VHH binders against Lactate utilization protein C (lutC). Designs and how they scored, part 3

Target 1, 175 residues: Lactate utilization protein C (lutC), of Deinococcus radiodurans (q9rt57)
Amino acid sequence: PLSRAEILHQFEDRILDYGAAYTHVSAAELPGAIAKALGNARRVIVPAGIPAPWLTVGMDVLRDEPPLSHAELDRADAVLTGCAVAISETGTIILDHRADQGRRALSLIPDFHICVVREDQIVQTVREGVEAVAASVREGRPLTWLSGGSATSDIELVRVEGVHGPRRLQVIVVG
Key: E = the ipSAE of ESMFold2; O = the ipSAE of OpenDDE; V2 = 0.75 times the mean of E and O plus 0.25 times the DockQ between their complexes.

## First folded at step 1 (VHH)

Design l2 (framework vhh_lunsekimig_d3)
Fold by ESMFold2-Fast, scan of step 1:
Structure l2 (fold): chain B 175 residues (1-175), chain A 121 residues (1-121)
Amino acid sequence: as target 1 above (175 residues)
Amino acid sequence: EVQLVESGGGVVQPGGSLRLSCAASGSIFSIYALYWYRQAAGIERELIASISSGGRTNYVDSVKGRFTISRDNSENTMYLQMNSLRAEDTGLYYCTAKEYYDILTGYYDYWGQGTLVTVSS
């Protein structure tokens, strides 16, 4: 098995190889890292479960209450979410759509996705990732896979420009 | 649950036009992307065009500038406008929808039955 440092390095390598942006910060640095990733983007969709300390006064926060329309989601500059688990060997992040991720449309429609991954959510293997979300599956929760490299992926379907998932993904690992 | 039904295929002369439709019987709310595939005799299915939930499109090079994909989320329908048709465009056209729900594959895939396009030369 890989050490924790090796798992984290492999995860970064896989994320960068898939064309996503990556940064690793401490908890104290996280709000600044989110603001930096947004840059000049103003309108950011924020699920209800996102911790208030992650947000800065420069953000135009769009809440999904009442639910935002398809057109409103498409016009947002970014969406900010957490995740359920991340898989190092493939560079995959899984969302189970709990409060810090919101409903599926929030992670699928906006063109820019900022995804916060806690260091302790990163596992080495696909098997461990599936095990980590087994309870969510038993509860009937939907799953979304980001930046997948699984053997079942159709690369043309996954990597067709302008069609599959957010065109830009910024992964921020915190810990 | 989503069922997809294609229509609009037929026989057309080179240089002609056809509009294909793909109607979904259920809500396409959680459908991230919709695709048109083509299967010609003796080859595997080829991705022709795709459109995301936000309306972003992509095309295979051979149809770029000739085909236009669009979707109407309010009517749960996707279209493929085909112009300047060529003999090599002949094939069975399938629509498919991709929904992120399956933990094993990352997706549920929905496929229609196909609609036949014949470009007579």
Scores: ipSAE 0.000, ipTM 0.158, lowest interface PAE 13.6, mean pLDDT 78

Design l3 (framework vhh_lunsekimig_d3)
Fold by ESMFold2-Fast, scan of step 1:
Structure l3 (fold): chain B 175 residues (1-175), chain A 118 residues (1-118)
Amino acid sequence: as target 1 above (175 residues)
Amino acid sequence: EVQLVESGGGVVQPGGSLRLSCAASGFTFRSYWLYWYRQAAGIERELIASITSGGYTNYVDSVKGRFTISRDNSENTMYLQMNSLRAEDTGLYYCAARVGATFPYDYWGQGTLVTVSS
């Protein structure tokens, strides 16, 4: 088995290999890291479950209540979400669309996705990741699997040419 | 408000036909990908057919050649023409809508019941 540090290093390596951006920060540094990742972008979609302390005064927060239209989601500069679990050996992040991730359109329509991963959500193997979301699957929750800058539902089998998820992914590991 | 409302379900004999409709309101219908799901007793909800905003269709093997999905953007309605119905086609039929193939469903209908006599 890999050590904790080796698991974290492998995860970073896999994320970077896919061309996504990666940073590791403390809880105190997280709001600043989110602001830095946004750069000149200011209009950010924020699901209801995102902790208020993660947000900085410079952000133009877009709430999904009432639900944003496709055009509004497409015009947003970014979306900020948490995740359900991350898998080190493949560099995969799984969303189960709880309150801190919101409905799946929020994480897939905007071109820029900032995903916050808590250090304790990173597991070594695919088997462990699947086990971590087993309860969500039993509840009938949809899953979205992120690899690099793209997103795909593992339980969705529709094949259509030219369809893709967000163009940019910034992963922020906190802890 | 956003709504998807299914209609056209009913009781039919094996070999019969039904046409299901899914009427949409409250969103830009033309831009959405549309789906028919089926849930039978004791079975997980399964995707039966899909149609993209561009009109491309897809079907599960068990209904291919028997079912036809179509859309009318001027009426904001999606259809499922069901021919040569079998007992196994019995179930609740749900329509669902989302943007593109990479996105999970934004909207679901209430379902319409199709019963094919044993």
Scores: ipSAE 0.000, ipTM 0.095, lowest interface PAE 18.1, mean pLDDT 79

Design l4 (framework vhh_lunsekimig_d3)
Fold by ESMFold2-Fast, scan of step 1:
Structure l4 (fold): chain B 175 residues (1-175), chain A 120 residues (1-120)
Amino acid sequence: as target 1 above (175 residues)
Amino acid sequence: EVQLVESGGGVVQPGGSLRLSCAASGFPFSNYALYWYRQAAGIERELIASIYSGGSTNYVDSVKGRFTISRDNSENTMYLQMNSLRAEDTGLYYCARHLWFGESYYFDYWGQGTLVTVSS
């Protein structure tokens, strides 16, 4: 088995291989890292479960209440989410669409996705990752897989093709 | 919710037989392939038998001819009939259902395991 440091290094390596951006920051640095990733983009979709301290003055926050239309989602500059678990060996991030991720359309339609991953959410193997979301699957929650190919959402996850996610992904690991 | 529950393990002498069962619930059983794995102490978990929704089966060479995997779609249960047991067959036996991602698979559900001990 890999050490914790090796798991984190492997995850970074896999994410970068997929052409996604990667930053590792402390909790105190997180709001600044999010602001930096956004740059001049200010229209950001923020799910209800995102902690208020992550947001800075100057963000044009789009709430999904009432639900935003496809055209409104497409017009947004970015979406900010957390995640359920990340898998180091494949460079995969899984969303189970809890409050800090929002409904599936929020992570699939905008061109730019900023995904916050806590260090303790990163596991080594696919087996561990699937075990981490087993409860969400039992509850009937959809899953979205990022950085491992096509985005997919289905409680069975047996085979889903032709689903496209954002063109740009920024991963921010915090801890 | 998806559940897999193994049973049928026990202690048996070399040359003996055991039948393992895997009771499944929470998904359309007849539509899915199911798998038996075993794990001996200090050894990686090994896939030993598979049964597909269409009824075809696969086995690792070490159990071919001795073990038979089967399923009963009306009872949502998968079986492993183990004959001519050897000391090296000792281990924890798990049933599993896998997720597919493109052309690869992921382990999505595991049972708790059932212990098989072959000793003289």
Scores: ipSAE 0.000, ipTM 0.099, lowest interface PAE 14.8, mean pLDDT 78

Design l5 (framework vhh_lunsekimig_d3)
Fold by ESMFold2-Fast, scan of step 1:
Order: structure tokens, then C-alpha cells, then sequence
Structure l5 (fold): chain B 175 residues (1-175), chain A 121 residues (1-121)
């Protein structure tokens, strides 16, 4: 088995290999890191169960309760969620759509996904990840797997209007 | 409007060194994570190094200890110092930057044209 530090380093390397962004911050730095990831675009959709300490007064926060329309989700600058578990060996993040992640549409429609992963949610192996969400599976909850494999393969040098590439992903590890 | 320009590529012997530069214009990137990618002919583009606005760095395992990414926010420029070059390092090297601070999943608003690095024996 890998040490804790090795697990965290492996997770970072796998996420970056997919072409997603990675930032590691303390709990106190988290709201600032989220604001920084949004940049000039401050309008963010959040699930109803998002932790209040993650948000700053300067954010234009739109909660998904009552549920937002497809057009409203598509128009948002970003979506902010937590996760259920992250798997280091594959760079995979699993959402089981509990309160801090919200319904599946939140992870499918917006162009930019900011996903907060606590250090203690990162496990080494796929087996451990599956075990971590076993209760959600027994409850009949849907799962969404965020994984890149070769998602960062050759990309367009020039963007074509009306064509959407892979979803933009910022991973923020907190702890 | 926003432009990224790579330079510093060339032909070098195995074991040699090169320093790549990426100059950005049209926008300040001091708060953004910036990236170096490389692509060999016929294979997928690979992320090799990243640097946060604050200077935190990450590298793919194959270049750790040999390559050093750095930046000068006052000049809006990013660098890649490449030491102990190997034949497998041959390829086009690209600078990439996102629209939003943070990043993209394989989707960047700003790419350079690439600079060619050839390691020959």
C-alpha cells in the first residue's frame, strides 16, 4: 500500500494527466480558492446542501431549489459541488447525488464544474471507492463517475462557435 | 485578443538542456493555473507540467526531477527548463491557459502554436 502522502500525490498526478485543474488548500482558504477558480465569472449554481462556509458574499449564488431549468443551468458560469469519494489510482471522483452534490443535471449541463474533495475522501483503490459508496448503491442512489482516462488527448487549437468540448473541471482538495 | 507565444525549442543531443518560454498578451494571468503540454507525432497530447498563480508546481512522473516549470507574473510569462533530455521528450510543446482562474478539463480557451523540441542522437 501507498502512504497517505503518496495517495495524495498520485491523485493530483492523475487529475492533472486528465487535463483538469488541481488546487490543494486549507479549509480557511477554500472560499477564496473557489472565488479564484470562478475568476471574472461569479455566477455559480450550488446544490441546496452546499456548506455555507464554502461561499463568499461576493459570489452570485443560485441554489438549485426549486430545480432550475435546463436553460438556467446552461447559462450559469459554473456549478459547485462536493463529492462522495475520490480514487487515487485512477484519478476518479464519484458523486452519489446527496445534498452537497445535488441532482444529476447539475453535473451534466454546466460547462464548468468546480468539485471540492476533502482529503479524507481520497482512497487508493477502485475497490475502496466502491466500498465507500456501497450504502448509496443499496439505497438505489444514482452514481456519476468523473474520470478522464485519455480525455486530454489532442484538442482543438481554435474553438468553433457552438461546439462544446469536454466539461471544464477544477478539483479543489481541502484539508 | 489573448495570445500565447512559445519559444525556445530546437535540436539537442540526449542529455542536453533547453529552456522554453511562453509569453502571454491581451490578459494578465497572475491568478491562473498555466500548463505545458507536449505532443509527439501520432500520439495524444500529454500534460507534463502545471504552475498555479502562487507558484505551486506539478509534474508528470516521466519528467519529475528533470524539468522545472516557473513563471514571472510581472512579465506575464511562463517557462519550462528541460534538463537531461531523452529521445522520448521529442515533440511539440504547447502553452495553455484557461478563461477562468483554475482550469479546464481538456478544454482551454488559449493555446500557443507550439514549439518543436527534437532530441537526436
Amino acid sequence: as target 1 above (175 residues)
Amino acid sequence: EVQLVESGGGVVQPGGSLRLSCAASGRTFSDYVLYWYRQAAGIERELIASISGGGSTNYVDSVKGRFTISRDNSENTMYLQMNSLRAEDTGLYYCAAPRYSGSYWGQYDYWGQGTLVTVSS
Scores: ipSAE 0.000, ipTM 0.135, lowest interface PAE 13.7, mean pLDDT 77

Design l6 (framework vhh_lunsekimig_d3; at its last look DockQ between E and O 0.01; V2 from the best seeds 0.00; counts 0 for: pae E 17.9 > 2, placed apart)
Fold by OpenDDE, look of step 2:
Structure l6 (fold): chain B 175 residues (1-175), chain A 122 residues (1-122)
Amino acid sequence: as target 1 above (175 residues)
Amino acid sequence: EVQLVESGGGVVQPGGSLRLSCAASGFTFSTYYLYWYRQAAGIERELIASITKGGSTNYVDSVKGRFTISRDNSENTMYLQMNSLRAEDTGLYYCAVDSRYYPLEAREYDYWGQGTLVTVSS
């Protein structure tokens, strides 16, 4: 098994390898990091469980409570979520769509996804990741596994981006 | 005050080597991603190398196998070892830093150096 430092490094490498953006900040720096990640994006969809301190002045924050229409989600510049667990071995982020992550539509319709990952949510192996969400599975919660921006392979095995979800992924590790 | 100061540029013959340095101050160096850019005369500035805070590196094809980017967090300095230099490597070399990493997108970096001139000529 890898050390904690190695796990964090591996996670970073995987995130960058499949073309997502990455930053690692302290809790105090997180709001600023989110603001920087947004850049010119202003209309931001947030799940009901997103902490208020994560939000900064200048954001046009739309909480998904009550649930926003697909049209409204599509018009958003970005969506901000937490995660359930992240796997360093593959760079995979798993959503179990609890309050800080929101319903699956939030992870699929907006074109820019900013995902905040706590350090303690990062595990090394796929097995550990599965174990981490076992309770969610038992509860019947849907899972979404993110390994980069939305992409699929066509019949000729050519990778095509942006087919079934956001084309841009920003990962912010906090801790 | 944040400062990035490049050094190590000069005139070298084709096939020669140079080592550029970028000395940083005024920010937590170890938490930043580091970049080398260059700008040839009449050409847009281009990214040529990057290194993460964890030490992972990436290069444009034209410098792969010849250039090596590295960092020394204890000295707050990044380096660019340039070997097998070619005439087309001539240009002003800039260091840049950012707390974020966007590997495939144009971005506005947090800080830039003033540049150091590299001239490769016979």
Scores: ipSAE 0.000, ipTM 0.211, lowest interface PAE 11.9, mean pLDDT 89
Fold by ESMFold2, look of step 2:
Structure l6 (fold): chain B 175 residues (1-175), chain A 122 residues (1-122)
Amino acid sequence: as target 1 above (175 residues)
Amino acid sequence: EVQLVESGGGVVQPGGSLRLSCAASGFTFSTYYLYWYRQAAGIERELIASITKGGSTNYVDSVKGRFTISRDNSENTMYLQMNSLRAEDTGLYYCAVDSRYYPLEAREYDYWGQGTLVTVSS
């Protein structure tokens, strides 16, 4: 069993291995880290459950209420989400599409995904990850797995290196 | 040298059919994602259909159910079967290739053919 420090290192290593960007910041640093990841990008899709303190005045926030069209999603510069759980041994992030993530289209269509992972959402093994989303599975929620080529449901989201789905993934670990 | 040559365009009646071909050379055809674009006069090229190296297809709404993209890796040729043609389908049709799902660093780029003209007569 890995220590907490080893789990965090393993997660970073796996995320970087499949070509996603990675940073680890404090809660106070999080809005700045999001702004830095965006650079000059302005049009950001923000699901309803994203905490207001994460947002900066420079963002042009797009809400999915009413639902954005496919064309509007495709034109956005980025989407900002939380997650349900992350798995260090595989570099996997699981979305269960609660309010801080929104519907699947928000994570699949925009080319740049900024995903915030709380440090306490990182578990070591796939088994632990599945256990962490067991309630979501029983509720019949769709799951999306962000990783290097695993099957998730009816649409696979592969690595962000010129592949289908978002071409770019920025992972920001908070804690 | 990468080459894409479209063919099969012509004049057709509304409701008619055409099959476009895109003959490819100078790259490993089977490893690339392939696209059809069209350009009406005075308008930017628009993507209308795509096919991945694994054979998954996607279409814009205006052609869905009427057009079918396919590929024959043994002939290095992509096809667009166009059925139920409408006047609005008139335009220059291009095939294109990029490396979206196959990151071959030496060949990671977009290429276009010269286009084949489709005219749906009024």
Scores: ipSAE 0.000, ipTM 0.096, lowest interface PAE 17.9, mean pLDDT 79
Fold by ESMFold2-Fast, scan of step 1:
Structure l6 (fold): chain B 175 residues (1-175), chain A 122 residues (1-122)
Amino acid sequence: as target 1 above (175 residues)
Amino acid sequence: EVQLVESGGGVVQPGGSLRLSCAASGFTFSTYYLYWYRQAAGIERELIASITKGGSTNYVDSVKGRFTISRDNSENTMYLQMNSLRAEDTGLYYCAVDSRYYPLEAREYDYWGQGTLVTVSS
């Protein structure tokens, strides 16, 4: 068993291995970190469950209600989501598409994905990660497993037909 | 005011060694990701090395095994130890820091140094 500090350091190291962008911030710093990750990008898809304090005045927030078309999702600069759980030993993030992540298309079609991970969502092993989403699986919820962001469609475990997934992934760990 | 000041550049013969330093002031150095870039004449800047707060390092293939990046948070300084230098290592070397991590890819960083010249020649 690893200590919590070791688990967090291993997660960072694994995320870095596949070239995804990474930052670790406090809750107070999170809106600024999101804005910084966006840079000049302004059109951001924001699922209903994203906390309002995470959003900055410079964002052109796109809500998915009524549902955005494929063309509208493709024209967005980024999508902002939370996650269900993150696995340290593999650098994997799992989405179970609850309110703070939205439907599968939101995390697959836009070219840039900003994913917020709370420190307490990071577990050491794949087994622990699977256990953390067991309730979602029992509910019949789809899962998306993220393990890279600069890679091509080859790293995607879940895909919508005709979509290759985001080319860029920014992971923001908050705690 | 935030400053990054590089030093340690110079002229060295092929096969020689140099140690570059980058001294930082005006921010909390220990919380930042640290990078070394280089720019050869006529070529765009390339990221050659990075180091995390915990000491995890990444290198571009052309310098792997020859260069070592390190950091000293108590002195707010990062280093690049360059061994087995080759003529093609000649260029301007820049340190950069960012609160975000973008390993081995071109990104706009929070802060850049002014650059220090390394010349490898006979």
Scores: ipSAE 0.000, ipTM 0.268, lowest interface PAE 11.8, mean pLDDT 81
ESMFold2 (binder alone), look of step 2: mean pLDDT 80; pTM 0.796

Design l7 (framework vhh_lunsekimig_d3)
Fold by ESMFold2-Fast, scan of step 1:
Structure l7 (fold): chain B 175 residues (1-175), chain A 121 residues (1-121)
Amino acid sequence: as target 1 above (175 residues)
Amino acid sequence: EVQLVESGGGVVQPGGSLRLSCAASGFTFGHYALYWYRQAAGIERELIASINTGGSTNYVDSVKGRFTISRDNSENTMYLQMNSLRAEDTGLYYCARKPFYGSGSYLHDYWGQGTLVTVSS
């Protein structure tokens, strides 16, 4: 197996390899890192489970209650989410759409996705990643995969015609 | 910088064979699924074959049994072996690295320049 440092380095390498942006910060640095990633983007979809301390002055927070329309989601500048688990060997991030990610449309329709990954959510192997979301699968929760078209995506793909997902991804690893 | 470069196109008679190559650079080749698309004049570009990182393949029905997609991760190259060619196989053949819907891929489509295949008597 790989050391923790090797797992983190491999994850960064895989994320950068498929063209996403990557930053590793401490908990104290996280709000600043989110603000920096947003730049001039102001209208940010923020799922209910996102911790209030992550939010900064200048954000126009869009709540999804009542549910935002497709047009409203498409007009948002960005969406901010956490994740369920991240898999180092493939650079895959899995969302199980709990409170800090929100319903599937929130992470798939906006063109810019800022995804916060805690260090302790990063596992080495696909097997470990599947194990980490087993409870969500038993609950019948939907899963979304963020990846560069790995073999895992091919096997487990639930296809929806005509939707491509976000074109920009900023991954922020915190810890 | 992601680059995909196709080669191997040409003119062939019906029933003939061609082998296309797609040379890739600027990314970790073995980590990505790859695709062959075909575009005939006036027709939308269509997916004809795919190969994932594990070597599993898919084909559109019209080429199944005649075309074989393969990859060589050590050479960063993907191939399309085309046998029993028909007039309707005429078109520009594109190598692509595309996002999968359902995976939430953040990559834009990456395309080669295309290589022309003409099947004529």
Scores: ipSAE 0.013, ipTM 0.263, lowest interface PAE 7.7, mean pLDDT 81

Design l8 (framework vhh_lunsekimig_d3)
Fold by ESMFold2-Fast, scan of step 1:
Structure l8 (fold): chain B 175 residues (1-175), chain A 120 residues (1-120)
Amino acid sequence: as target 1 above (175 residues)
Amino acid sequence: EVQLVESGGGVVQPGGSLRLSCAASGSTFSRYALYWYRQAAGIERELIASIYSEGSTNYVDSVKGRFTISRDNSENTMYLQMNSLRAEDTGLYYCAAGWTRLDSYAMDVWGQGTLVTVSS
């Protein structure tokens, strides 16, 4: 079995290998890390249940309340969400669309996704990840998978076809 | 959208083999991550095998070395080859798919399942 440190290192390695950006910060550093990831982005869309401590007064925040149109989501610079669970062996993050993740459109339409993952949400295997969201599946909640093996392949192919997008996903691990 | 239909279940003796099929209708099958789940009586549904769009695979420990997941994008079909079957492999087998965007999947479960019974 992998140690906790090895699981975290494996997760980082997989995320970076898949072409996503990665940073690991303390809870106190999280708002600053989010702001840094946004860079020159003008506005970030957040779900209604985003934790207030993740946000700074300097952020240009658009809440998905009332729900934003598809055109607004498409024009947004970024979306910020949490997650349900992350899987280190594949570099996969699963959303079950609870309050801190919001409706599926928030994670699918914007071009740039900043996803916050708590250290304690990272498991080693796909089986453990699916078990972590079993209750959500029983409730009939939709699941969204971010990254994973196929995501890097898709991004690489899009880049080869002349699409400019050095970052599609920024993962921020907090703990 | 994709619809998935399972087939290939049946009754086999311990040590026997079965090949399950999961047939999809519609285009874009090649972009999907595909999964086999199973559910035994009184036990929670569990993920047993997965195959991603690029061809990598994962298995739960109990089936490693005995089961093989594969896909044929030209036929819009996913397979589960089950060898060295044991009584504890008895259950309903479901296939599921998640569609891939550039950096994400949406996962849902389709099909009514196919029954595998390992007896006698």
Scores: ipSAE 0.000, ipTM 0.124, lowest interface PAE 14.6, mean pLDDT 75

Design l9 (framework vhh_lunsekimig_d3; at its last look DockQ between E and O 0.40; V2 from the best seeds 0.00; counts 0 for: pae E 16.9 > 2, grease 24.5 > 24.2, SAP .819 > .668)
Fold by ESMFold2, look of step 2:
Structure l9 (fold): chain B 175 residues (1-175), chain A 120 residues (1-120)
Amino acid sequence: as target 1 above (175 residues)
Amino acid sequence: EVQLVESGGGVVQPGGSLRLSCAASGFTVSSYRLYWYRQAAGIERELIASISSGGITNYVDSVKGRFTISRDNSENTMYLQMNSLRAEDTGLYYCATLYSSSWPTYFDYWGQGTLVTVSS
């Protein structure tokens, strides 16, 4: 079994192999890291459960209340979410669509996804990841799996009007 | 004890080739991104190449097409194949990684370096 440091390194390597961007910051650095990932992009979908301190001056925050149309989702510059758990051996991030993630459409339609992963949400194996979301499944929550194969499969299996091809993912590990 | 040990440096004529090795001990490289740096006299160390655990490579422009980084996880070793060497490639070559035995504290680990001299 891997140490925590080895798990974090493995996660980084898998995310980079998938072609996603990766940074690791402290909690104090997190708002700056989000702003850096956005660059000049300003229109950011922010689910209700995202902590206000993560947001910086200059963001045009889009709330999903009332629900954003498909066209509005497609035109947003980015969506910002947390996650339920991440799996280092596969570079997988699982969303269970709690308040810091919002409904599934928010993570499927926008072309750029900034996903914040706490260090304590990273587990080594798929089995550990599945067990971490078992309660969410029992509650009837949908799951979205972000990884090379999973992200591509979701895009190709769902013919939502206006869905774009390959999308950008920025992973920010905090802790 | 975590250690990185470089080898394969030496004196080479311009246009020649060298293969550097970086042997790791005290940890298993298979999960880690590995780096080659070099340091010429009077300047700070510069990153020249990296390789992810999955084999994705990156290079600075000055070495692209001439240097090839690779890894052999079964030997716990990383390599740098250097071709078409130039006088500007002269320097001390280090391998490095970011490792932590006690999360979330990370340390940069460096080898002692292996000297490459390109001169006629």
Scores: ipSAE 0.000, ipTM 0.142, lowest interface PAE 16.9, mean pLDDT 80
Fold by OpenDDE, look of step 2:
Structure l9 (fold): chain B 175 residues (1-175), chain A 120 residues (1-120)
Amino acid sequence: as target 1 above (175 residues)
Amino acid sequence: EVQLVESGGGVVQPGGSLRLSCAASGFTVSSYRLYWYRQAAGIERELIASISSGGITNYVDSVKGRFTISRDNSENTMYLQMNSLRAEDTGLYYCATLYSSSWPTYFDYWGQGTLVTVSS
């Protein structure tokens, strides 16, 4: 078994392998990190369960409550979510679409996904990840697994972008 | 304590082969991206190869097709197989990693280097 520090490094490295952006910040730094990640993006879709302190002045925040149309989601510059669990072994982020993550459409339609991951949500193995979301599965909640497809493209020296999901992923680990 | 120790350097003729080793301690190699650098006399240290924790490898053009970076997790060791060596490959070879024992502090760790001399 890996140490906690090693798990965090493994997760970071896997995220980078997939071509996603990665940053690690403290709780106090999180709003600033989100703002920085957005860059020139302004209109941000947020699930109902996203904490208000995560949002900063300058963001055009649109909450998905009531549910936004797909057209409205498509016009957004970014979506901001939490996660259910992250797996360092594969760099996978799992969404179970609870309040801080929103419905699955939020994870699929906007082209830029900012995903906040708490340190304590990161586990090492796929098995641990599955176990972590077992309750969600029993509840009949949908799961979305975010894993980059660029690992194989690197071997072939051809960048293959994923067909599904956002084209840009920013992972922000907080803790 | 994190430590990297290179070995396997030596004198070889052009066209020859060497296999460098980087023995790691204090951390698990499979959890970190590792790098091979080299420094020829009079020039800056240059990155020549990397291997991610996921096993993705990258090479600079000058060594592509000739060098192979690999890792043995059971030995906690990274390797650099160097084939078709050229005079311009002569230099000190270093392995490196970016390590953090606790966020937000990161450190660059380097080995002492191993000398590779390609000469007829």
Scores: ipSAE 0.412, ipTM 0.780, lowest interface PAE 1.1, mean pLDDT 91
Fold by ESMFold2-Fast, scan of step 1:
Structure l9 (fold): chain B 175 residues (1-175), chain A 120 residues (1-120)
Amino acid sequence: as target 1 above (175 residues)
Amino acid sequence: EVQLVESGGGVVQPGGSLRLSCAASGFTVSSYRLYWYRQAAGIERELIASISSGGITNYVDSVKGRFTISRDNSENTMYLQMNSLRAEDTGLYYCATLYSSSWPTYFDYWGQGTLVTVSS
């Protein structure tokens, strides 16, 4: 059995393994960490359930109300979401598309995804992760699994030879 | 309590091989990324290889194809297999990890180093 600290370190290590960026910050540091991750990216899609304090004055916030077109999502610099649960042993993040994640298109179309994971959302095993979203499954909510496998090619949504690489992911753990 | 101990260094001729070991105690290595650093006389420490908890490896260009980092989580140990050794590989070899007993406080843990000398 892993300690809590070991679970968090394993998660970070797994996320880094598939080439995603990772940072851990306190709640007070979170808006600054999001702004830093965005860098020169200004146009950020923000689901309705994202807390207002996470947003900084430098962001050009694109709300998905009314729903943005595919072209608008594709032209955005980034999308900012939370998550439902994260699984340490595989480095998997699961979205169940509640208010802080928005509809599936928001997490699938933009090239750059900034995903905020609360420290208390990280579990050790795949079984625990599935159990954590059981209620969402019973409600008929769709699930999206982010970059959780050891084999990148099997889990990448977009892989076109001779074009752009896979979509970029920045994970920010807050706690 | 938390400790890393290197072993396996020695004197070897150019073209020879050595296998370094790093035994960990006081924490479970399976959850942590592990590193090998090298320090040549009069030069700062250089990161030469790393292995993630998931087994993904990275190497500095000068050792790619010659050195292999590996881990044995059941024995709480990390290894560095060094082949085709060159005079410029001479130095102190350190294993290291970034450990946390309470997130988000991290501590760098280093071994004492093991000396590798490549000479005729």
Scores: ipSAE 0.045, ipTM 0.545, lowest interface PAE 5.9, mean pLDDT 82
ESMFold2 (binder alone), look of step 2: mean pLDDT 79; pTM 0.781
ESMFold2-Fast, scan of step 4: ipSAE 0.015; ipTM 0.459

